VHH binders against q9p7q7r1507to1629. Designs and how they scored, part 4

Target 1, 123 residues: q9p7q7r1507to1629
Amino acid sequence: SVLLAEDNIINIKVISRYLERIGVKFKVTMDGLQCVEEWKREKPNFYSLILMDLQMPVMDGYQACNEIRKYELENDYPKVPIVALSANALPHVVLSCKDSGFDSYLAKPITLQHLSLIISGIL
Key: E = the ipSAE of ESMFold2; O = the ipSAE of OpenDDE; V2 = 0.75 times the mean of E and O plus 0.25 times the DockQ between their complexes.

## First folded at step 1 (VHH)

Design q6 (framework vhh_7qbe_3)
Fold by ESMFold2-Fast, scan of step 1:
Structure q6 (fold): chain B 123 residues (1-123), chain A 119 residues (1-119)
Amino acid sequence: as target 1 above (123 residues)
Amino acid sequence: QLQLVESGGGLVQAGGSLRLSCTASGFTYGMGWFRQGPGKEREFVASISSSGGYTYYADSVKGRFTISRDNAKNTLYLQMNSLKSEDTAVYYCAASYEWLGVDSEYDYWGKGTRVTVSS
């Protein structure tokens, strides 16, 4: 099961359709705070992967990733894979994502091929 | 086309050290080292994130091998210490854009560099 954090309705529709074609169960949240709260609400290991947009209202992807990593450390939770979704594929953004606690990065526009590849390495 | 070229392999005695290098023709995201010993399947050795902030190691090499990268030179390194006969293998450099870890699919591969550990 995948947890998606994305605030753009067009991106939500595209990614949701891809996840359906890949055949995985998933839940959508519309900002970083909703994502953190949903992940905390479930038992450890309920979500096997988090797809996290970097730019969201209320709490952005960097803040949400940091909150999850902090909560894992404080509560002895297993480290959940978190993949950053970004409109900016420049090297400095990719480096920032990796150093902020993200396990991987996907550039927008997200393709079925790239999403399928990342999921095959995790699920 | 992205190309990866390994170097630094050779013959070394058990307990010795070698440093492997892998130079990429351009910037890469996640990178790793894999190896294939005589009559064995290819296995994961170590991986590193694009900035070096995250590293992962196979249990068989933890504490003996160190992975690092120099992004200004587009070069990946593997420092191998306390080498054992079991480390004899062809070592491959690999690069990926999606995931960091043992189960990752890697998109680009080098041709390999041979490491032989005597006795």
Scores: ipSAE 0.000, ipTM 0.130, lowest interface PAE 14.1, mean pLDDT 81

Design q7 (framework vhh_7qbe_3)
Fold by ESMFold2-Fast, scan of step 1:
Structure q7 (fold): chain B 123 residues (1-123), chain A 119 residues (1-119)
Amino acid sequence: as target 1 above (123 residues)
Amino acid sequence: QLQLVESGGGLVQAGGSLRLSCTASGFDYAMGWFRQGPGKEREFVASISWSGGSTYYADSVKGRFTISRDNAKNTLYLQMNSLKSEDTAVYYCAAGTDFYYSEGPHDYWGKGTRVTVSS
């Protein structure tokens, strides 16, 4: 199952349609805090992938990723793959994503092809 | 509410060193330093990821300035060495996801600390 954190309704609709076409189960959350709480609520390995927008209200993607990584270390949880979603592909953003605990990065606009490759475990 | 407070500015002679600090009420962000010199626009100086594992510097300060953070103390540092007259500016601490666009959501700024480098 895929967990999506995205606050923009149009982006949610587009990505949700792609996930439906790929044929995976998914859950949508609309900010980083909802994402962290939903992930913590489920058992380890329930979500096999998190798609995380970097810019969200309440808690942004960097904060959410850091909270998940901290919780994994403190509770001996397996590391869940987290993919950053960003409109900004400047070098410093990409490097910050990698170092902050993200496993990969997808530039907006998100395409069905790139999302399919990530879900298949190939980028 | 995220609050950023800069300190450590002052008067220093060219070739000298100074260390700036920024204390934050929250520290779950990428952090950076910007500066604004007399009659100039605000410019990027350096940034650091939350974990401190990646750093990025403006070409004008690379090799002279070092950015670091202490997450246990919620404090960001800028060690400035080999200071030049051109480094004279008000230095601002920033937190957020996009340091090149100050109008971006989640960008937070301090009030600044003044650095004057005399000849």
Scores: ipSAE 0.000, ipTM 0.127, lowest interface PAE 15.1, mean pLDDT 78

Design q8 (framework vhh_7qbe_3)
Fold by ESMFold2-Fast, scan of step 1:
Structure q8 (fold): chain B 123 residues (1-123), chain A 119 residues (1-119)
Amino acid sequence: as target 1 above (123 residues)
Amino acid sequence: QLQLVESGGGLVQAGGSLRLSCTASGRTYSMGWFRQGPGKEREFVASISYSGGSTYYADSVKGRFTISRDNAKNTLYLQMNSLKSEDTAVYYCATDEWSLYYGTDYDYWGKGTRVTVSS
């Protein structure tokens, strides 16, 4: 199962359609806090992948990723793959994603081809 | 920072079998095996997704080789059966730390393990 954190309704619709076409089960959350809470609520390994928008209200993607990584260390959970969704692919943003504990990134606009390749790489 | 170490290569007679292993120093996602034979370009052999749910094979090895992984041990395997002289090569393990793309952006490579198949 995939967990999506994204606050933009248009992006949610596009990515959801792609996930449906790929044939994976998924859940949508609309900010980083909802994403962290949903992931913590489920058992380890329930979500195989988190797609995390970097810019969200309440808790951004950097903060959410850091909270998940901290919780994994504290509770001896397996490390879940987290892919950053970013409108900005400049080197310093990519490096910030790496430093924050992300496993990869996808540049917006997200395409079906790139999302399919990411999912086939982990699922 | 991620390191890959291949093992299991050796000399084997045609029709024989070998199992190659590749152990990673940390978590990996998509992984693959490539090989380079004497006087040839490096070529794709097989790849596997993180869950093992998707596997792909070069036509030359379909039905003879099986790729698998043990994520708890950070280890990738290649079971090679019905070996042919044409399979003689140095076999390389590859993965990507950043890209979860299957079979494309492999930026971490091991040093290889040599397989020699006698006729």
Scores: ipSAE 0.005, ipTM 0.248, lowest interface PAE 9.9, mean pLDDT 83

Design q9 (framework vhh_7qbe_3)
Fold by ESMFold2-Fast, scan of step 1:
Structure q9 (fold): chain B 123 residues (1-123), chain A 120 residues (1-120)
Amino acid sequence: as target 1 above (123 residues)
Amino acid sequence: QLQLVESGGGLVQAGGSLRLSCTASGFSYAMGWFRQGPGKEREFVASISRSGGSTYYADSVKGRFTISRDNAKNTLYLQMNSLKSEDTAVYYCAAQYGSLWSTPSRYDYWGKGTRVTVSS
């Protein structure tokens, strides 16, 4: 039960292969809006982890994370772990992620080892 | 402040077994084992989730090593079977402590290590 929000087809294929190797079930969404709507559609504990690209069209990762946190607060939903995916490891970006309600940050290029460790820490 | 103490290292003949332990002074999220052999870079060995429900192994140790944890004792284990000379290294216990804000490539706390020497 991992929800992936990522708009780049190459990144989707790489991360999907890693999730398959790790042995977790997952669903792919192509932007922040699709991610928020898919998460709302399911029961509160259906997804145990959201992997969210920061840079997506329609609704970016910051906006999507903020919307999920707002919805959780308003509806008394349990907090789902949300991990930001980004090419930028700069302090400014890390602080922005934390301020937006992300639980962690994972730098691109994403490796199987790094993804395995974050999933093992959560699931 | 989380303290990690490794034990169980020693000298063992090729094909033998050792069990390493790491005792934590408190709560931790994911835990793992890393090692550094003579003249080599530090490398990942195995990791385990907080619940113990998920484990991951380096290809070099799959089928030979088993990672486990006892949360009641705050203790991490590494059962090492079919040891090879290439397994000779200082083994380090590592833990994620605190929020999930820590990156998975960054362990917050490390032990001092325990030496494993495998004779051929």
Scores: ipSAE 0.015, ipTM 0.184, lowest interface PAE 7.0, mean pLDDT 82

Design x1 (framework vhh_7xy4_2)
Fold by ESMFold2-Fast, scan of step 1:
Structure x1 (fold): chain B 123 residues (1-123), chain A 119 residues (1-119)
Amino acid sequence: as target 1 above (123 residues)
Amino acid sequence: QLQLVESGGGLVQPGGSLRLSCAASGFTFSDYAMAWVRQPHGKGLEYIATISSGGGYTYYSDSVKGRFTISRDNAKNTLYLQMNSLKPEDTAMYYCARDFYEGWDLDYKGQGTQVTVSS
C-alpha cells in the first residue's frame, strides 16, 4: 500500500488516478503531520512506499520525512521508501531531500510513466 | 571531458570573507544551473546556493542567506560564491556542482576547495 501526502486537490486527483491505473492500494493525507500520524498508526511494512509533497501546511515534507526516519531508528522499524514530490527540480531541492532522508525525488508535473518507474523500482 | 575546478578557499578568522571560484569546461556552461554545496569533515553534503542557467534566479539555504552571494559569468564559464560574515560552522570542503535535475547523485562535482574558519 502507498501513502500519499499532498495538500493540493488537483494534484491529489491526478496522482490518485495514476495509482489506480498502476493498480496499487493507497491512502491520501493532506499534510505532513497527518502523513506521519497515519504511518505510525499502522503496523511496520503496512505502507511499502510514501509519496511526499515537499510543501504542505502544518508540517512540510522535509519535517515529515525527518520524523519518520527518527521514529524508525527509535523503534527499530524497517526503512520505508519515501519519494519527494516537488515543482522545483533545481539542485538545492534534490540535496535538501537527500539530507532529510528521502530515497528518491519526482518532479512535477508528475506523469504516469515516471510514477510507474518509481513504483516498479521500489516494489 | 567534463571538468569543474574550485579555488579560493583558505583559512580565515570568524567575521572574515572569502570568494570562491569554479572554472567549468567540457560542456556548454550557459545551459546549466549551477550550485555550491559543502561537506564538513565526517558529515554529509549540505546544499548552500544555486543559480539558474542565465543567472536570473538564485536560491540559498537558510544557514547562509544574507551572508553568501552566488553569481556567474557565462562569458568566462565561471561560477562564484562570495562568503561574508564567516562563522566556524562554515568550515567545510566546498564543491561546485552542475545541475542534477534527474536522480539523487550530483550530475558532476569538482575536487573541492577547503574553507576553514578559526582563529
Scores: ipSAE 0.000, ipTM 0.154, lowest interface PAE 11.6, mean pLDDT 82

Design x10 (framework vhh_7xy4_2)
Fold by ESMFold2-Fast, scan of step 1:
Structure x10 (fold): chain B 123 residues (1-123), chain A 119 residues (1-119)
Amino acid sequence: as target 1 above (123 residues)
Amino acid sequence: QLQLVESGGGLVQPGGSLRLSCAASGFTFSKYAMAWVRQPHGKGLEYIATISSSGGYTYYSDSVKGRFTISRDNAKNTLYLQMNSLKPEDTAMYYCAADYLSWRPGDYKGQGTQVTVSS
């Protein structure tokens, strides 16, 4: 199952449609805090992938990723793959994603082909 | 069907130059930011350069800034990397990537083109 964190309703609709076409189960959360709380609520390995928007209200994607990695370390959880979603393809974002604990990065606009390729490599 | 085909690599002496090309098909190339990344033998992926969809913005890793130039031709669906003042440390397999970068084995990033810098 895929966990999506995204605050823009148009992006949610587009990505949700792509995940349905790919044939994976998923849940949507509207900010980083909701994403962290939903991930913690489930058992380890319930979510096999997190798609994480970098810019969200309440808690952004960098903060959410850091909280998840901290919780994994403290509770001996397996490292869940987290893919950053960003409207910004600047190199500091790409470099920061790796250094911040993200496993991969996807630039907006997200396409079915690129999302499918990432999911195939992870699942 | 998304395809990226890198070319232009080869053997070159330190201080030499090479131009890499990436031919893109199966997607609207002009809508996506593109990147060059490299992987030295036995090491992880290293980011090199990014160019915006229009070509209006370019960014470089500190290791190549001032030596490499990224560019694109949207009419030809082609990405380029001009590499000047090459060093032995630049020896790697070079890949182009379309608006995503993965650090996991098996991620799509094209077929690659080998660059070897040695005397």
Scores: ipSAE 0.000, ipTM 0.147, lowest interface PAE 12.1, mean pLDDT 79

Design x11 (framework vhh_7xy4_2)
Fold by ESMFold2-Fast, scan of step 1:
Structure x11 (fold): chain B 123 residues (1-123), chain A 122 residues (1-122)
Amino acid sequence: as target 1 above (123 residues)
Amino acid sequence: QLQLVESGGGLVQPGGSLRLSCAASGFTFDDYAMAWVRQPHGKGLEYIATISWSGGSTYYSDSVKGRFTISRDNAKNTLYLQMNSLKPEDTAMYYCATSEEYLRELYGFDYKGQGTQVTVSS
């Protein structure tokens, strides 16, 4: 299953349609805190991939990614792949995403082709 | 919401050293990658260094690599920049930023922070 953290309703609709077309099960959360709590509720490996928007209210994508990585270390959990969703693909942003514990990034606007490639490489 | 307060700037001679500090509040400091950026008088913003949430990874611009060291103390919610072998061209207002604020600046949003002035002159 895929866990999506995204606060923009239009982006949620678009990405959800793509996930349905790819044929994967998924759950939507609307901020970083909801994402972290949903991931913690499930067993290790329940979610095979997290798609994480970098800019969200309450807890942003950087905070959420870091909290998940800390929890994994403290509880000997396997590292879940986390893909950053970013409106900015500049080198400094890419470096910041990797530095914060993200495995990859997808530049907005998200396309079905790019999302499909990421998912097929992970699932 | 979040607040970053820079300090430690001053006047120093070429070849000298300074250590800048950034006191963070209003957010969970050890959840964020942090950056130092600078702005020389009358010029644009220049990226200097980034450090990961844990301090385990750092990246530097070519202009400061080998001379500056970024570090953090998560217990004190403080970011540091150790500046050695200072040159006149290092003269600038220095700002600290979270990775989120750094992204906002790259998107053309106003930077948040007072900064600390570093002047390298004999």
Scores: ipSAE 0.000, ipTM 0.137, lowest interface PAE 15.1, mean pLDDT 79

Design x12 (framework vhh_7xy4_2)
Fold by ESMFold2-Fast, scan of step 1:
Structure x12 (fold): chain B 123 residues (1-123), chain A 121 residues (1-121)
Amino acid sequence: as target 1 above (123 residues)
Amino acid sequence: QLQLVESGGGLVQPGGSLRLSCAASGFPFSDYGMAWVRQPHGKGLEYIATISSSGSYTYYSDSVKGRFTISRDNAKNTLYLQMNSLKPEDTAMYYCARGETWYDVSGYEYKGQGTQVTVSS
């Protein structure tokens, strides 16, 4: 299952339609705090991938990613792949994003093709 | 220990071109995303271009898209900014930057001494 953190209703609708077309189950959260709390609520490995907008109210994507990574280390949880969704962020290779905690990045506007490729590479 | 040294600025007429360079030392340059930021006289810092650690991905502010090109040479630990079709509003101190948060101008706290670009007739 995929966990989506995104605060823009139009982006939520677009990405949700893409996830439906790809055929994966998913849940939407509207800020970083909701995302962290939803991920903690479920069993380890319940979510196979987190798609995380970098700019959200309450808790941004960077803060949310750091909190998830901290919780994994403290509780011996398996690392969940986290992909940043960014209008302003640089696309990363895994090595360059190690300190941020993200595994990859997708540039906005998100396309069905790129989302499909990243999901097939991770899931 | 971290050091960034910018060069290549100067006075040019509108429509002219300049190529800025930034020599990096004191950190593993090829592992970091880099940015060019500028500060016009009396204004705040303005992000203009970023480049991924590999050089495969770039991003530009709307004010410079199509006119400026950011590039890097990881073998030489050097960052470049090719500036074409320069306009008076491009007049600013230009800084090479590395930051802890690669996606935001506010994350680019590590910057060099700067190189002045002045565009006037």
Scores: ipSAE 0.005, ipTM 0.155, lowest interface PAE 13.1, mean pLDDT 79

Design x2 (framework vhh_7xy4_2)
Fold by ESMFold2-Fast, scan of step 1:
Structure x2 (fold): chain B 123 residues (1-123), chain A 120 residues (1-120)
Amino acid sequence: as target 1 above (123 residues)
Amino acid sequence: QLQLVESGGGLVQPGGSLRLSCAASGFTFSSYDMAWVRQPHGKGLEYIATINSGGGSTYYSDSVKGRFTISRDNAKNTLYLQMNSLKPEDTAMYYCAAGYWEDLSDYDYKGQGTQVTVSS
């Protein structure tokens, strides 16, 4: 199962359609805090991948990624792959994502092909 | 085979200047956006400046804007960072990095770094 954190309803619709076409189960959360809480609520390994928008209200993607990594270390949880979703793929954004504990990133606009390749490499 | 070799660091007084160079080999330098990043002792990586593949667009972090200038010479496969009005807080190991858009592991293409120490 894939956990999606994204606050833009158009992006949610596009990515959800892609996940349906790829044939994976997924859940949508609309900010970083909801994403962290949903991931913690489920058992370890319930979610195989988190797709995390960088810019969200309440808790942004950087903060959410840091919280998940901290929780994994404190509770001896397996490291879940987290892929950043970013409108800006300039080198400084990529480096900030790596600093926050992301495993990879996808530049917007997200395509079915790129999403499918990442999912096939992880799942 | 991809190599990045930084040079030009050193010890300088506050208000001084340094010019860093990064010699690139093993890839088509003119096709890549390039960046300078730094890491102060015991801290995380900090973005400093980026320049696009053609050299016509540059971006700077707020901490260095107006003081540092990034440039490149595609004929020489070399990236530069001109650092003026240096401050003690600019003390860090400086790295150049090639811009990749698909994978965070591309950060692994940073070089050995060059140390900049600004003492008062």
Scores: ipSAE 0.000, ipTM 0.139, lowest interface PAE 12.7, mean pLDDT 80

Design x3 (framework vhh_7xy4_2; at its last look DockQ between E and O 0.01; V2 from the best seeds 0.00; counts 0 for: pae O 7.7 > 2, placed apart)
Fold by OpenDDE, look of step 2:
Structure x3 (fold): chain B 123 residues (1-123), chain A 121 residues (1-121)
Amino acid sequence: as target 1 above (123 residues)
Amino acid sequence: QLQLVESGGGLVQPGGSLRLSCAASGFTFSNYYMAWVRQPHGKGLEYIATISGSGDSTYYSDSVKGRFTISRDNAKNTLYLQMNSLKPEDTAMYYCARELDYYGSEWFDPKGQGTQVTVSS
């Protein structure tokens, strides 16, 4: 299953459509806090991939990723792949994603082909 | 047909222990991860622990780590939860689940009827 953290309704619709076409199960959360809470609510390895927007209300993607990584470490959980989604592909953003524990980065707009490539490599 | 039947719950004092059991049928037990979850009254479902099909891997939520132990006997198609050092906040309906999954817009939660655990002085 894939966990999507995205606050933009249009992006949610687009990405959801792509995930459906790829044939993967998924759940949507609207901010980083909801994403972390949803992830923690399930057993380890329940989610095989997290797609996380960087800019969200309440808790942004960087904070959410850090929280997940911290929790994984503290609880000896298997590491879940986390892919950052962002409209900004500047070098410092990519570096910040790496520092926050992201496994990969996707620049918006997200395409089916690009998403399929990431998912096929992880799942 | 898939069936899970929990047992072993009851009333216990803080610091006490209980051992829950879950009898599984209707599927190849050893092929599936099994989990314990709980639902306090008026609250949402909380993940507790999970164990791999072979029993080689176990995982626990932070709230029960060091106090609870999940195990299984594949020959008996039975899942167990040993609960030590029980606290009042452990009071809840306890369910065993084969595996949680998401279908469409809803989560599928394959659990039995549950067994009530009440920790109170």
Scores: ipSAE 0.016, ipTM 0.262, lowest interface PAE 7.7, mean pLDDT 88
Fold by ESMFold2, look of step 2:
Structure x3 (fold): chain B 123 residues (1-123), chain A 121 residues (1-121)
Amino acid sequence: as target 1 above (123 residues)
Amino acid sequence: QLQLVESGGGLVQPGGSLRLSCAASGFTFSNYYMAWVRQPHGKGLEYIATISGSGDSTYYSDSVKGRFTISRDNAKNTLYLQMNSLKPEDTAMYYCARELDYYGSEWFDPKGQGTQVTVSS
């Protein structure tokens, strides 16, 4: 299953349709806090991938990713792949993603082709 | 109704200083990374600086690092840019934006009219 953290309803609809087209199961959460709580609620390895928007109004993606990585270390959990959804690829954004523990990033606007490639790489 | 209003631009001599302001409304200001970008006349957009929602993290392009300081006052919904040691190359229209609204220089859709900074002898 894929866990999506995104607060924009239009982006949720677009990405959800792409995930349906690709044929993967997914769950949507609408901020970083909801994402962290939903990930903790399930058993390790239930989610094979987290797609996480960087800028969200309650808990941003940098903080959420950091919380997940900290929880994994504290509980000796396997590292879940986390891919950042970013408005741009500015150098400081790329560095901040690395420092927060993201595995990769995907620049908006998200396309079906790019999303398919990321998911295929995780299989 | 998202609105950003830039102000504080003007004409200054090389080596001078200016402080730009950006008044924000129509969204929860403190939830968003804010940025300054600039556009020299007849050229593409240049990213300048970004500040986190809390104000605890700042980032600068190499062209302004050490000379410009981005800051914010979340109680006043206001973003600032302190510009010191100004050079003729800093002459441009300056815009503020939420960082998430900057999709690169070709796709930028400014929400305000900008404020002109002119550095000339």
Scores: ipSAE 0.013, ipTM 0.399, lowest interface PAE 7.6, mean pLDDT 86
Fold by ESMFold2-Fast, scan of step 1:
Structure x3 (fold): chain B 123 residues (1-123), chain A 121 residues (1-121)
Amino acid sequence: as target 1 above (123 residues)
Amino acid sequence: QLQLVESGGGLVQPGGSLRLSCAASGFTFSNYYMAWVRQPHGKGLEYIATISGSGDSTYYSDSVKGRFTISRDNAKNTLYLQMNSLKPEDTAMYYCARELDYYGSEWFDPKGQGTQVTVSS
């Protein structure tokens, strides 16, 4: 199961349609805090992958990723793959994602092709 | 084939200055953001600075803001990093990087050999 954190309704609809076509189960959350709380609420390994928008209200993707990684360390949880969804793929943004604990990234606009490749490599 | 060739590193005392250069080839240099990144011995890659294709926008990591200046000469396909007030913690292999085209699981690998900067007495 995939956990999606994305605050833009149009992006949610597009990515959800792609996940349906790829054939994976998924849940949507609308900000980083909802994503962190949903992931914590489920048992370890319930979500096999998190797709995390970098820019969200309440808690952004960097903060959410850091919180998940900290929780994993403190509670001896397995490391869940987290893919950053970024408005740009400039080197400083990509390196910032790596430093924050993300496993990979996808630049917007997200395509079915690139999402499928990422999921095939992880799942 | 994309090539990036870094130069200008060396041994310098704390408080000193160095100017790094990166000669780019194999792509339309002025169309891409360019960055400097560094790797201290035995550690991961650390972002330093980024500059837009036109040179009008620059971004810096907090650790170098106010001390380092990124610039470019698009006619020469060359990227520069002016490093002032150097500290021992600036010791690292320095690499230049082009903005990424593929959006996948691979982050960034240095394309050039890099240039070593050592700040020590």
Scores: ipSAE 0.012, ipTM 0.285, lowest interface PAE 8.8, mean pLDDT 84
ESMFold2 (binder alone), look of step 2: mean pLDDT 83; pTM 0.849

Design x4 (framework vhh_7xy4_2)
Fold by ESMFold2-Fast, scan of step 1:
Structure x4 (fold): chain B 123 residues (1-123), chain A 120 residues (1-120)
Amino acid sequence: as target 1 above (123 residues)
Amino acid sequence: QLQLVESGGGLVQPGGSLRLSCAASGFTFDSYAMAWVRQPHGKGLEYIATISTGGDSTYYSDSVKGRFTISRDNAKNTLYLQMNSLKPEDTAMYYCATEWYSDLGYFDYKGQGTQVTVSS
């Protein structure tokens, strides 16, 4: 299962369509706090991948990623792959993602091809 | 420990060719999709090409489609990028990456890279 955190309705529709075409189960959350709460609610290996937008209301992607990594460390959970979704591909953003605990980065606009290859390597 | 070592870059004239290599170690190479990405000086990362685990599927950015060819040799744990008809716009540091993932916990699949300079 894939957990998607994204606040933009158009991006949600596009990514959801891609996940449906790939044939994976997924759940959508509209901000970082909802994403963290949903991930904590399920068993440690229920979600095999989190797709996390960097800019969201209430709790942004950096804060959400940090919360998940802290919770994993405190509870001896396996690390879930978290992929950052960002419109900004500048080097400092990529480094900030790494420092915040993200496993990878995808530049917007997201394509079906890139998402398919990432998922095929994980699932 | 996962390690990727890029090589094959250099200075070339417009219209020339270069072949990049990426030597992989520390993981089961044939279980991961692989990619080439590049970063021009002072600019952001740009996706170039991706190849599936078995080499049966490839994807290219529009800027390189028809000019670059990605391939892999799973027996040698090596990824390749054949670059033809090089343009000044192709000048960048080139990095090998496995789906841009780490073995959980870090974005560390990029090595030091290999510099490609296409002189005008």
Scores: ipSAE 0.000, ipTM 0.141, lowest interface PAE 13.3, mean pLDDT 79

Design x5 (framework vhh_7xy4_2)
Fold by ESMFold2-Fast, scan of step 1:
Structure x5 (fold): chain B 123 residues (1-123), chain A 122 residues (1-122)
Amino acid sequence: as target 1 above (123 residues)
Amino acid sequence: QLQLVESGGGLVQPGGSLRLSCAASGFTFSYYAMAWVRQPHGKGLEYIATISDSGGSTYYSDSVKGRFTISRDNAKNTLYLQMNSLKPEDTAMYYCAREGSPYLEDWYFDLKGQGTQVTVSS
């Protein structure tokens, strides 16, 4: 299953339609804190991929990614793939995401093609 | 035939200015974030400036912030770098680069030009 963290209703709608077309099960969360709490609530490997918006209220994507990585290390959990969703797919942002613990990134607006490629490479 | 062709480099004195251009062809330029990267002789590549596909967002390395300005003209498929207050340490081959594939093992630019040499010396 895919876990989506995204606060923008239009982006949620678009990404959800793509995930439905790809044929994967998924759950939507509206901020980084909800995403971290949902991921912790489930057993390891329940979510095979996290799609994480970088800019969210309460807890942003960088903070959420850091909390997940910290929890994995402290509890000996397998590393879940986390893909950053960025309004700017600049090379600088890509480098920052990699250094922050993300496995990859996707530029907004997210395309079905790129999302499909990420999912096929992970799942 | 994907291609990036840089121009505008040359010899300039410290404190001088240069404007670099990059002509893109063979792909839809307006769909890609673009970057300027440089490589001093005998050293690794250094990213210096990046610009989003629309031109609405830019980022700069600390070494050039306030001195260099990246811009683009999507109607002309051209990327620019305005370089002001040039220093000897800015001497390098300057490359235009297209954003690479953002997948698990690929954190690189997928297309880079031939480069244009910038030499800053008194």
Scores: ipSAE 0.000, ipTM 0.188, lowest interface PAE 12.1, mean pLDDT 82

